Miniprotein binders against a7ua95r516to809. Designs and how they scored, part 169

Target 1, 294 residues: a7ua95r516to809
Amino acid sequence: ASLSLLSISDLVPDLQFIFFWMSNAIEILYFIQQKSPAYMQTIELMDDKAGSKESLLSATISANEEAMTILEEVIMYTFQQCVYYITKTLYVVLPGLLDCNPFGTEPSSEQCRRAAGVCVCAVCVMPEAVRRVVSVFQTTSDLLQQYQVHSEIQSQMFAYLFFFTNVSLFNQLIDKGPARGWFQRSRVLQIQASVKILLDWAKGAGHNHLAQKFFAKFCSTVTILASPPQQLSQMSWKALCAEHPSLKPVQLHRILTQYQLMAELGPLPIWQPSSEDEAYIYRTVDLLESFENH
Short names: E, the ipSAE of ESMFold2; O, the ipSAE of OpenDDE; V2, 0.75 times the mean of E and O plus 0.25 times the DockQ between their complexes.

## First folded at step 12 (miniprotein)

Design fj13 (at its last look DockQ between E and O 0.52; V2 from the best seeds 0.00; counts 0 for: copied fold)
Fold by ESMFold2, look of step 12:
Structure fj13 (fold): chain B 294 residues (1-294), chain A 83 residues (1-83)
Amino acid sequence: as target 1 above (294 residues)
Amino acid sequence: DPKEEVEAMLRAAERKLEEARKALEEGDFERAIEEAEKAIWLIMRAMYEAEKYGTDPEVDLKLYEIEKKADQILERAEEELKK
């Protein structure tokens, strides 16, 4: 609340300023929660000659409740503002992941020799598009650490950032992929590598479980699209649903349709949806994901 | 020759996978993760080069199998390190 009041006119607030106030509110809330029981206990031990002990206890409870309510609102508001501004940045930089090359642009013979003799992971240069996304995540992590934001809040922040990233990438791939050539297997393999860089960043930052959870839909999509035709053609619709539970029937159907087109495969009987799913493969309203959290 | 380069990366990835498997058996979970990651990156690059220049479907499937095995080693090694 206080950060919003300082920048309410028409200036986008400094992320540092918002984090400062969010961190302050969290620390004060933590202090009240940790110290209130002890203070209440000292009131209980007080010598109550005039009966004031009961009214002091009641007033203290009321004041604590009011303070906690205000602080919770400040924390929620500042958290939402951080997420809002960070995701606006992510929205601008995320599309670049779908058309960059994390394997470099050097001649194939040089790339292959270096990979065979020298570990690629040791020499790999991060593409600019991937660097931009990693920089948003890293800057967020640095600010959270700089202001010593409670670890629970840090996890919630990255849960939402990963959720947003997944929705943005998935929707763009599904919506724009055919026109942009993003379903070509060579491009899918590039996208897969770019996402691996992000997943590796998340693992190193201590957010592996969040990334695994919230990137599941996009990762499943890329995993299917990257699979060799010889392997994927052996997997039934039911097996694919079981292996990729994050995908809705309409989404899996669309992904397999694009795969079939790019791999030049004819219709495959084993990819026919189950009778239960058959009614859902054309529900266009379920194809894209919502940015509204739930 | 792009085909020869893909085959070289395949062989290198197989060596890294074996090193990762041995490290996992020896309880050197950090080394197992390191070598499995190297295998995965070699495979991902090999798949990309193979797709870009065309290669044998058997090589493509072999690269896929190595990647899956390396992922399994990563998962197991990371699980053991949480202890």
Scores: ipSAE 0.780, ipTM 0.934, lowest interface PAE 0.6, mean pLDDT 82
Fold by OpenDDE base, look of step 12:
Structure fj13 (fold): chain B 294 residues (1-294), chain A 83 residues (1-83)
Amino acid sequence: as target 1 above (294 residues)
Amino acid sequence: DPKEEVEAMLRAAERKLEEARKALEEGDFERAIEEAEKAIWLIMRAMYEAEKYGTDPEVDLKLYEIEKKADQILERAEEELKK
C-alpha cells in the first residue's frame, strides 16, 4: 500500500543527504590517496634526530589505511542506500511500461511529423508511463551530477539500475505476459517501442554501452516476440541461440513455446532444442532472472 | 486506409534507410545513426499499424527486412564513432 505512493520526488531529500556524504567520502578518499605518497616521502626525508622517524612513518601509514578503509565502507554503504531507494521507486513504475502504448501520441514537433510521419524521439511527447521511468533515471543522473560524484561510481549506479530494470521487466514479461496478453504481437510492439524510448534516453545520457549490455536479455525476448511468424519459423534453435546468446536455453524454449501458442503455430521441429540443450530446457529454476547475480 | 498508411510509412522508411546507407558510405556516422533511427521508428510504427488492422505477411516481412538493415547500419555507425 505505502510503496505505491512513493515517487522519486518524495525521496529526493533523503537521496540528497546520502549523495552528499557519498561524494564527500569519495573526495576525501581521493585526497588521501593522492597526498599520502608525498607525506610519506616528506617523513622519509626528515632528519632522524630523535629515532622517531620510523614510528611516525608507521603511525601515519596506519592512520591513512584506517581512514581509507572507513571511507570505502561509507561509500559502499551510501551507494547501497541510494540503490535501495531508487530501485523501490523503479519497482513501482516499471509495470506501467509493459502496459504503455507509445503509438497513441502524435509527434509534438513539426520536424518529426515531416521527417518520420510518426516519431517518438526525445522531442516528441513521451508517454506518461515511460516518462515516470525516465524521471527516476534522470533524477538519479541529476543528483549524481549535482554532487559531482566520480564517473566510475556513476557508471556502477547506472549499471545496477539497468540490471534491476532488465530483471524486473524480463521476469514480469515471462511470468505474467501470457495472462496479461503481452505476448500478443501488437502488445509486444508497444513494449519494444517503450523500451526503445528508454534506451534512446540512456544513449543521450551517455550510458549507451551499459544500457545495451544490461538490457540485452529483455531486448532479445522482445525482438523474438516481435518477429514475423514467417521469419521466426525459418530460424533453427541453433540460429536463435547464436543470435540471442543472453537467453538461457530454458528461457528461449519458454519464449518460443509462448510464441507458438500466440501465433497458433503447430509444433515446429526446427525449434526443437539440440541434444546438448535438451537437459537444460527443463531447468525451471533458471527461467526467471535473479536479482542477486550482480 | 490503414493499408495505404502502412505502405506510405514503408516507403518513407526505405528512403531513410537509403539516406543512412549513403551517410555511412560517406563517413558521416552521426547522420547515418540519425537516419537509421528514423527508419527504425517508422518501421516499428508501421508494424504496429499493420498488426492492428490485419497484417499482410509480405508487408510484414518487408518491414522486418528494413528494420534489420537499419539496425546493421546503426551498429556499424556506432562502432565507427567509438574509434
Scores: ipSAE 0.754, ipTM 0.924, lowest interface PAE 0.6, mean pLDDT 89
ESMFold2 (binder alone), look of step 12: mean pLDDT 81; pTM 0.778

Design fj14 (at its last look DockQ between E and O 0.64; V2 from the best seeds 0.73)
Fold by ESMFold2, look of step 12:
Parts: structure tokens; C-alpha cells; sequence
Structure fj14 (fold): chain B 294 residues (1-294), chain A 80 residues (1-80)
């Protein structure tokens, strides 16, 4: 019941307040940075009677530096608070992506089949689980635009949100996947489609480069797991590492182990780790990703 | 059977996307390649449910890779 109160819609009033002050602080900081040199020059050209010019110049420099420091702290704090509240809602809704079926429960409809012999409208529907995640991203985007937050800050916000999404999905898949059956190829194909809906949203929102960068680990994982056995069994460990540089050796090894189990493949010599990687494939401390940046 | 129909439809969409790319209609090439990708993703899912024929599975994979390449090229051309 308490989790029903963690919807992004319930947080909009608080987020509006925080975005308002963050945007104001950014604008004031910009004003100080752009106009402060001109004001200092004006003081420097003043008549110096009774030493007032030197005192005013010193006080202006000190006030300027203190104001900029305070504003930078406000911007950082408000940014962190936005991220904190938004990621709390993401944390709740993201696991549903691993359990939903974007291909629907009905194989086809007569309407879809009549349109030039292509069932495009039955190919993918947006499941509720995906819609909830998209709603968080879209609401965040709408608020950033509404308060005219500087584009660099908007990019930093989405970079972290995509990073958080990647870590959450990857860790959930690795930790819960065996028990939940998420490594079965039919399930992986469903997950791949759900993630593509998110990637398409990011592209349309102008964040394609950030999504490509920060989803790389989870996307690589899903790409490997979705690959046909005939294709993947022909790829060496070295080739897989080269194609998927975002994956650590312990992570690639775990993914291939789960793939072998689901495809009922025995040990494959071609997947033997390189000598330089062999020391790292059992480092379980490196298996899960941290939610903190490195 | 359903999978084979989706495979043939995706092959037609891919060829039309390739022609649109060659003609410089990059937005049409993107739309056609995206349609092919979604059809292939559905076809792979349906094929997996019925115990995939390895030859069909590999064909679907190859078409998806080609469609991704067309998408990437067309999107790069639109940036120019």
C-alpha cells in the first residue's frame, strides 16, 4: 500500500519546488559570472576619496566569491535531491521490465494482418511495466523543460537516470534471473523488446547518445543472451570481449554460463577465457555493479 | 508458418529500406528498417516458443543485423 504512494505523479509537487529553485540558482550564477567583470571595472574607475574604492573592491570580490560558492552548493544539492526522489520511483518500477510481455497475449488480429500482410500493430505493445518507466522519464523531461533548466544539467540528469536504470536492471537480472527464469531465451527476447521501447523513447527525447553510453552493459548482456546458439557458439572469448567491452570478465563468464544452461550446451573450448582474463572470471565481488559512479 | 510469413515480410521491408537509403530518402529508410526490426523481434519470440528451427533462427538474426546497419547509416546521413 505504501508503495502505491511512490508514483512519480505523487512526487511532482515536490519536484516542481526543487526544479524551480535549481533553475533560479543556475540563472543567478550565470548572471554573476557574466556581469561581475563589468561591475568590477566600474569600481576600478571610481574616484578614490578616503580610501573607499579599495574597501568596496575588496568587499565586492569577497561577496562575489561567497555568492558563487553558495549557489554552486544549492545547485548541487537540488540536483542530488531530484535524482534521489526520481530514482526511488525508478527502483520500484524497473523490475517489472524483466517480467512483462511486450508482444502481448494474443498472437494476432485480423486488422493487423490485413494491412499489407504485415502484423505491425501486433508486433509490440507498451506493457504497463514499460509505461511506468517511460512515465518517470517523460515526467522528468517535462519538468526540466517547464522550468527551462540549462541543457547541460538536463543531460547530466538523464545520464545518471540511465546509469541507474542500467545498474538496476543488470543487477536484478544477475541476482534473480536463475530463480525467475529470466535467462530463458523467450524471456530474454521479451526483455530485449521492452528495453528497445525505452531506447526509442530516449532517441525521440534527444538523449540517444546518453542511452547508448549508459545502457551498454545491460544491452550487451541481452544481446548475447538473445543470440542464436549457431552464431554465438562460433564466437571466441576474445571476440566476445571485443564486441562487448562494457562487460567485465566475471560478468561475461556468468552470462555465458547461464546461456550454456538454457541452450543445453556443454562446455565450449572456444569460450575459454584468455590467459589475462582467467584470473578475473571468479571475482564475485566484481559481479554486480555499484550505484555509485567510478 | 506465421514465423515464415514474418520473415518474408521483414525481407521485403529490408530491401525497400536498402533502396530508400540508396535514393537518399533517409527518413523512409529508418521507418522501414524499424518495421523490419520489430517484425524480426516478434518472429524470434514466436519461433522460440515452438522450438526454433536453427536455420530460421539464424536467418532472423542476420536480417536484424542488416536492418540495424541500415538504421545506423540512415541516422548518420540525417545528421549531415
Amino acid sequence: as target 1 above (294 residues)
Amino acid sequence: DEVEAMLRAAERLLEEARKALEEGDFERAIELAEQAIWLIMRAMYEAEKYGTDPEVDLKLYEIEKKADQILERAEEELKK
Scores: ipSAE 0.765, ipTM 0.929, lowest interface PAE 0.7, mean pLDDT 83
Fold by OpenDDE base, look of step 12:
Structure fj14 (fold): chain B 294 residues (1-294), chain A 80 residues (1-80)
Amino acid sequence: as target 1 above (294 residues)
Amino acid sequence: DEVEAMLRAAERLLEEARKALEEGDFERAIELAEQAIWLIMRAMYEAEKYGTDPEVDLKLYEIEKKADQILERAEEELKK
């Protein structure tokens, strides 16, 4: 069955099952961790008359350690399965974000109409392409909350999903952007606005720090591409490296090269890589981000 | 010009955001700065669609940067 047609809604039943087991395993693990010392102490306080105390203690320790190990494996496995299914749905919907025009819709809220004529705030009707991406994250959040998954596990889940999203969007933009016209400034502004809606959602969901951290590379790319030619042409290579530390030299060089082509700018000496970075700009293997480094 | 009207509106929002920041109303400063940023983003898009005046484009960029600075400062103060 072509995975291309699976919505997050179609995966909810399977995800619910996985989240159920993950949550239960966490609860049982926590219970064992909290109660084990009290049980050991109770065994230690038993009368030593039968010589069975030491054997019982050893057997109980061994059983608890084995149970904890199995539970940790279940938690890890279920976490990985959740990530696998959710990232598949993201993979399907993320390309639509790059083609989205958030400026094409009139603001739905009266407050947004009064203030600026057109607000793309979270109260305004999200473009369908953005809504589809947000729906994946929201469904994930709702499931994590429904099953009362530990906050640390929730944070790890969102960290990975944001990482995956950033890598996917960045790689698509760098690889397909020139052919798709995504480096055109009007298109860049649309992409910037679409990602801002997503980031605003993440902020509202309490994941602002994670979103800022893991989207930094994509945001830096879009920020450079959205910059006025007059402004960007005055920025040195070193200044751009300092302002966008999330970008590797090869990535920054690629972005600037594509910007030059798009803006019909001649070669700018000010954008020449430093002697230190010159060797790195040719490392095409480092151009695209890897999904494995998380 | 619609872009110029949006620019002027964003400048007003920016000034209000700055005032709110100075008054210690960080929540309002954030709200106003975010509104300014969204208005600027739209103004940039509209300007690009009709042909961008380089001077207008630079002004929009400057307002965006100032709004971002206010937003960052206000968010930092709310975390304390």
Scores: ipSAE 0.764, ipTM 0.928, lowest interface PAE 0.6, mean pLDDT 90
ESMFold2 (binder alone), look of step 12: mean pLDDT 79; pTM 0.735

Design fj15 (at its last fold request DockQ between E and O 0.56; V2 from the best seeds 0.71)
Fold by OpenDDE base, look of step 12:
Structure fj15 (fold): chain B 294 residues (1-294), chain A 83 residues (1-83)
Amino acid sequence: as target 1 above (294 residues)
Amino acid sequence: DPKEEVEAMLRAAERLLEEARKALEEGDFERAIELAEQAIWLIMRAMYKAESHGTDPEVDLKLYEIEKKADQILERAEEELKK
């Protein structure tokens, strides 16, 4: 099947199977970890019939360790399979987020209309392109909750998915942005709003800290590009580095260069890299983010 | 007039910002967050509208200043709710 036809809904049956085994393995592992000390104590309190106690204790320890090791492998494998399937669906829907215009719709909520006059919050009509991305995350959340997966595993899942999303969006914006007009300020504002809807969803889902952490690079890029030329032209290289520590010097330099071209600004001496950073701005290998660094 | 509409949105965002500041000062952090987020969304839409119809640099700077102030209120209110 072409990747283009793969929806998260089509993967739900397979994901359900994987989540079922992942959850069960976690529960059994937890049970063994909690009950093992009590079993060992029970064996230790048994009458010392000639060598049978030590052999039983050793056999029980070994069996528990083996079982725990197998369960950990099952958990890891099932986790990786979930991530693999979910990230494939994200890969298909994420490009639509960069072309989305969230400002084309009227607010559906009367409360939002009254309070702000115009709102594109999660209570309002979510643009279809954003909805497709949110649907992947929501389906993942719903499955994790349905199978009562341990909170730490849920956090790790979302951490990776947000990481993947940030890398994907960042790399697409840096690589294809100039050619697709995504560096035009109006388009940047659309992208900023679309990502904000996603971040607001993540906040509502209890993943605010993770979202802020793992989207920092993309958000910094969009924030710079959305800045008024009058404001950004007054910011030094050093100030921009300090405000956007998630950006590597080569990344910041590329963003500023593209901004300069888009805004038809002449060369700005204030944006010149420091002598310390000058060697790093030419490291084109560090320009795009890697998916392997997680 | 798109310009008049952007100016009206700017004034509305300023009101929301002031209400958010007041809520923050009163210790109503949840309300401060809500109002600040509303201000930010309104500003983002105003910026987009202004850009789409020809950007007035003065209006752009005012919108940017309000956004930054709203972000600061939001950050402070969120920090207080974590305590």
Scores: ipSAE 0.776, ipTM 0.931, lowest interface PAE 0.6, mean pLDDT 90
Fold by ESMFold2, fold request of step 13:
Structure fj15 (fold): chain B 294 residues (1-294), chain A 83 residues (1-83)
Amino acid sequence: as target 1 above (294 residues)
Amino acid sequence: DPKEEVEAMLRAAERLLEEARKALEEGDFERAIELAEQAIWLIMRAMYKAESHGTDPEVDLKLYEIEKKADQILERAEEELKK
């Protein structure tokens, strides 16, 4: 059934086929780009008898341009198909990250203490929801390596997957957070730990710079929401904007409003927007992020 | 009981942070990273436990400050390993 195709494991055969052709197209394109100049130089050294050198040079240039255009389109199409399949599975599993407990229950804390050959507790309590997300990333990484996809394309793939993850988590939190209780600080601390597991995966996989770049908005949101009231109440609007440049004024205002409600703080004058930002704090069209690339 | 556990976790995180700082100074950057990560996870668990059983603002702020210092050690050690 079509619902069974939403699991990353169910999509592996289709992804293998697509990665195979994408990788082959990339290698052929690279060959043409690297070897074509040498062949053109060989033609330039030929005797120009009966005009055949000029005709061969023109035909070779045209054939190379046509081949490169076709290969670039194949690479773009296969890349888009991979992203489509992978992000459909991410879309299904990502909301669970906002509803899981990476710290476990108090009765299981002794189990984590016993198993802490590496760390105190966090590894023992990885929620299934986090494992599902990590599995999507790890399966993608394994397939890209199995088919020897060029490292630049691998980076572009993970850049988009991290971008998609950031947008999905941010939008879910902003949109559903009040009704779901996700702005409660105990829940934010759980979310923070779950996201750290994802960030640690990205670092171990060699994608730390991409994760730092593309998770910035969601990470900033969680960092603010997790901050102690005594510390956050001392930070001005301008200071918060400087520390969290990924957040638009309407987004920062919404986050601070939810923080104020959950921490039961009264109005804080130092959180008043700057005059230049005041025009933008009510632009609800800018509140949620677009899934389209910027 | 819960307050005593959070205080014990705070003291353990402080010890891990000191060990991480020493490892960083000795040039054992892998050890410094390991210790800083252990401190960070312990602090996150301590913050969650404190929030679940009522928060002492002074303890909450101390946990936050130790986490920031551990993050700084982690960042420095990781930067040194890239060299």
Scores: ipSAE 0.779, ipTM 0.934, lowest interface PAE 0.6, mean pLDDT 84
ESMFold2, look of step 12: ipSAE 0.772; ipTM 0.929
ESMFold2 (binder alone), look of step 12: mean pLDDT 80; pTM 0.756
ESMFold2, fold request of step 13: ipSAE 0.769, 0.746; ipTM 0.929, 0.917
ESMFold2 (binder alone), fold request of step 13: mean pLDDT 80, 80, 80; pTM 0.756, 0.754, 0.753
OpenDDE base, fold request of step 13: ipSAE 0.744, 0.748, 0.745; ipTM 0.920, 0.922, 0.921

Design fj16 (at its last look DockQ between E and O 0.54; V2 from the best seeds 0.68)
Fold by ESMFold2, look of step 12:
Structure fj16 (fold): chain B 294 residues (1-294), chain A 83 residues (1-83)
Amino acid sequence: as target 1 above (294 residues)
Amino acid sequence: DPKEEVEAMLRAAERLLEEARKALEEGDFERAIELAEQAIWLIMRAMYEAEKYGDDPQVDLKLYEIEKKADQILERAEEELKK
């Protein structure tokens, strides 16, 4: 549809077509890689005639190389098309994650307050905004499994989707956070809970290591912002860099500046950048992340 | 009143954490994970509720430290379960 109400369910028929071709190309490539040495050995055992064995071996090598090149291009193209369409859907739904409240106003039952064994679902509710993001991830996972896409390609797909999610959320928080009030600690705690729901989905889906890797920048940001002032004020710049290596100096500096404003703290001497980082905190071009992989 | 609710959640999380520690020692890693996760979510809610009424720094630090202990139990149990 040409409507601005694009959802992942509207894309499923087109994604099914693309996944079909991608999966077939991967299977053919795998077959060539596994069977090519045996076929070459068969050629070497052939009766040697006036250049016939050498000519057939050369032609076979060239055909295999051409076929593998074409298949790799098909896989790359179909992968990029899947990522393109899925991330357009993610781009629309991700900002809502920063504005929702997984804790609600009241507990769903009195048992949540007084029970020692209260269930996780009784403590929080999945907001509609979080459900929309989970739906994109779950639909993608279902399609990859339905078409039996090779596990390495499934991992690469989710690596990029988590990367995209991290960049989108981080950039929105840094860029719009002051105007939207997202640096207030109560809002940070809501965001932290919403992200934990996504992390729990990733763990249950078998992608925990990818999520830990590719959400690191956003998770580090939220962890710092959620920290109590008495704890965070004891941590030097060097200690913060060591605990949060995913953050560039300009990014850590900006996060601490927003923290100071929200917590009503003056400049702290222990948060002064190291001499090696001091020039980097002014590099505004490094503040926001690029959606392009390097 | 709101402070009493936060304290009740904190006490419940401490009980869950102690049971998770015992489950870890006994090798019941799946139970340790479940209990640690329940404690983590309860602490996250307690932090949110405490923040709304203006935060006592000592309550805030106590919640933070219990969350860290629960995270450590969770990670250790998950590592052991992989073995």
Scores: ipSAE 0.752, ipTM 0.921, lowest interface PAE 0.7, mean pLDDT 83
Fold by OpenDDE base, look of step 12:
Structure fj16 (fold): chain B 294 residues (1-294), chain A 83 residues (1-83)
Amino acid sequence: as target 1 above (294 residues)
Amino acid sequence: DPKEEVEAMLRAAERLLEEARKALEEGDFERAIELAEQAIWLIMRAMYEAEKYGDDPQVDLKLYEIEKKADQILERAEEELKK
């Protein structure tokens, strides 16, 4: 009940506080890392008055190491807190993405209308369900930029958020898809388009490589399910494994089985798992993705 | 007619694909990406609209072939922009 009311906007004040401390800790850590060698060298060049030089050097090294360790802990803690709050918000809005129909709206951009007749690109009116997901990522991006968080930490943040999103969407699709009708081709096409809008946003935000990497499993699943029966029925198990390396054998087998049921296809010998994969298709523990594997 | 609309979209996507290919050959990789992405979006919509009046295997296959070609152009153009 209470989680359904949490918007990313409601978390902004708390996130701002956390991002402030995270950014400051990173800046101080970086300052110590850059200045420490110069300070040590300065101490080393001082005249050794009464053997105090070695003790001062040792004390300075120890103090810097302790400070760096504490700062790293602060960075890690603040990072984890940000991820925790943001992923809670994602958990609430992600289910709406699977039920979204991005094709219900006309293109708002005249350029898109002229070029393609109908477009659902990022320049066009984004469906509300997709907008809610994008808003979480955009707010995160805006906060990271506002507090000038180091680019590596930004990349790690988005990597985890994309990972979380992929796992969430994949598991929901595999588990609930048959019951929700998400394996119907029209619904698959809607899901594919909705995810493409999100990926286009990620591309525009400079996170294209991360998005492609971490969404690979969900995208592969949707690509298979969106494939025409005539095309997919000609693809062997080995060819599908090679084209979709992000899918485990048990996952691919489940997707193909559900596709076969949805498309009312008879058993296809060409989709029979290889002798090497036959033992793995029954490993139901590997069917759903884990959130712990990141 | 929904079928006529899908056929019109298919023809438009084929034109965009050809323009994207030409842009790629000319070394205008940014334009090739833009045109290929437009073609993909148009094909995705055409596939969705085609489902409304029933499965036409020939139309579906043709749409899929255009999408695949557009993806190939997109990939090539993006690879060239990274060099």
Scores: ipSAE 0.690, ipTM 0.896, lowest interface PAE 0.7, mean pLDDT 89
ESMFold2 (binder alone), look of step 12: mean pLDDT 79; pTM 0.749

Design fj2 (at its last look DockQ between E and O 0.60; V2 from the best seeds 0.73)
Fold by OpenDDE base, look of step 12:
Structure fj2 (fold): chain B 294 residues (1-294), chain A 83 residues (1-83)
Amino acid sequence: as target 1 above (294 residues)
Amino acid sequence: DPKEEVEAMLRAAERLLEEARKALEEGDFERAIEEAEQAIWKIMRAMYEAEKYGTDPEVDLKLYEIEKKADQILERAEEELKK
């Protein structure tokens, strides 16, 4: 009940506090890493008047190592807290993405240089369900930039958020798709377009490689389901495995089985798993993705 | 006629695909990406509209072929911009 009311905007004050400390801890860590060698060298060059040089050096090394360890813990903790809050907001808005129809308004193709009017440009009206998801990512990006968080940490943040999004969308599609009609080709095309808007945003935000990597499983699923029956029915199990390496055999088998039912296709011998994969298609434990494997 | 609209979108996507191919051949990778992305979106809309009104299998296959070609151009152009 309470989670459904939490927008990313409501969490901004708390996130700002966390990002502030995360950024400061990173800056201090970086400062220590850069200055430590110079300080050690300075101590090493000091006249050993009292045999205290080694003790001072040892104490300085130990103090720097301890400080760095504490800072790394602070960074890790603050990172985890950010991810926790942001993923909660994603969890609320992501289901809306699967029910979204991005084709409801014809974009005036003339004004948007980007295709079919479903772009994240100021000229294109983004569907509200997609906008809510993009808003979470954009707010995260804006906060990371505002606090000048190191680029590596930004990349790790988006990697995890894309991972989480992919797992969530994939699991929802596989589990609820048949009951919700998301395997109907018209609905698949809507989902594909909605995800493309998100991927276009990620591309524009400089996260294209990460988005492609971490959305691969969901995109592969949607690509298969969006394929014309005439085309997909000509593809062998081996060819589909090779084209969609992100899918486990059990996942591919489930997708093809649901596709067959939806398209009212008879059993297709060409889609029969190889003898090597036959044992794996029954591993239902591997059907849904885990959030722990990141 | 919904069929005529889909056919018009198909023709538009084919033109965009050709422009993307030309841009790729000319080494204008940014333009190739732009045109290919436009083609893909046009195809996606055309496929959706075709499904809404009853998909002609031949049209559906043509749309898929154009999308695949546009994706290939997009991928090649993006790879060239990374060099």
Scores: ipSAE 0.764, ipTM 0.927, lowest interface PAE 0.6, mean pLDDT 89
Fold by ESMFold2, look of step 12:
Structure fj2 (fold): chain B 294 residues (1-294), chain A 83 residues (1-83)
Amino acid sequence: as target 1 above (294 residues)
Amino acid sequence: DPKEEVEAMLRAAERLLEEARKALEEGDFERAIEEAEQAIWKIMRAMYEAEKYGTDPEVDLKLYEIEKKADQILERAEEELKK
């Protein structure tokens, strides 16, 4: 495999180390939160013959505060490190998703041919570019479960990974799409199918809600571009904004401009931006998404 | 013949959509989901194949409408299955 330094399998030992510390910090924090009241109660019941009760209570409170602060910092730092390493791997593999042909992956085995007409998400039919992305998500999921990371932290991690994926794919499409031919409808239909495979993985992994929320911008873009000309030409600017609230006016305008070029449509009055949006369709600073927007 | 293959995929998707609708009405939500998913994949492939050789606007719109109906069945069946 190319770029073995950036392969998810090459990062597993480092990720295991980070997940180990994160999981331990969470368990210690839980222990302190659960056991601290009982210990404080024991101190309260002490015989204060030596006059030490208030000093012990004060020291215990201070130690608990320091320990909880340190543990929360460890949890935050380890989370950020996991995300950093995983997104480095995602950044390398995501562009290939825009170039693959998921319809060129024909069933090759006897059992696959016998199951013709069903959705097959088995390894033998998944395009290689999609498999690379799924492998990053699946390895992350496996590690989180192996180390029994709290479900809230798992959700936050996948929320960010899906956000990162959405930004990366959207920016690549908008920025490189004209030169790479990605706005041709046949190509958009290929991209739509590749994204469907990712969304199906997310649904099967229990992350459907997160995927629907955080892939919204890219999915809206692909949905518009895949729409038949006869259907899309009947939708007003206002209707498109309402149906696709994740798209900024400059982004929707750019998408419709590329659609018009590929479908050989002239300017359509129905796609004229609303008066509120007219000034915003020229804000090129708002065209691409920021990876730091969280 | 690409046109005949697209029309065959369209007919297969229509059959799957009808079976998914029946499964939903009968309360067989797992079957409804499976058949709606199969319809969606048939439509996506049919649209791609039609686009490669040129698409008839009538066929293109029909594929689009079947896909939207299948999406609705899928969403409805998944909501019911959670109950």
Scores: ipSAE 0.774, ipTM 0.931, lowest interface PAE 0.6, mean pLDDT 84
ESMFold2 (binder alone), look of step 12: mean pLDDT 80; pTM 0.753

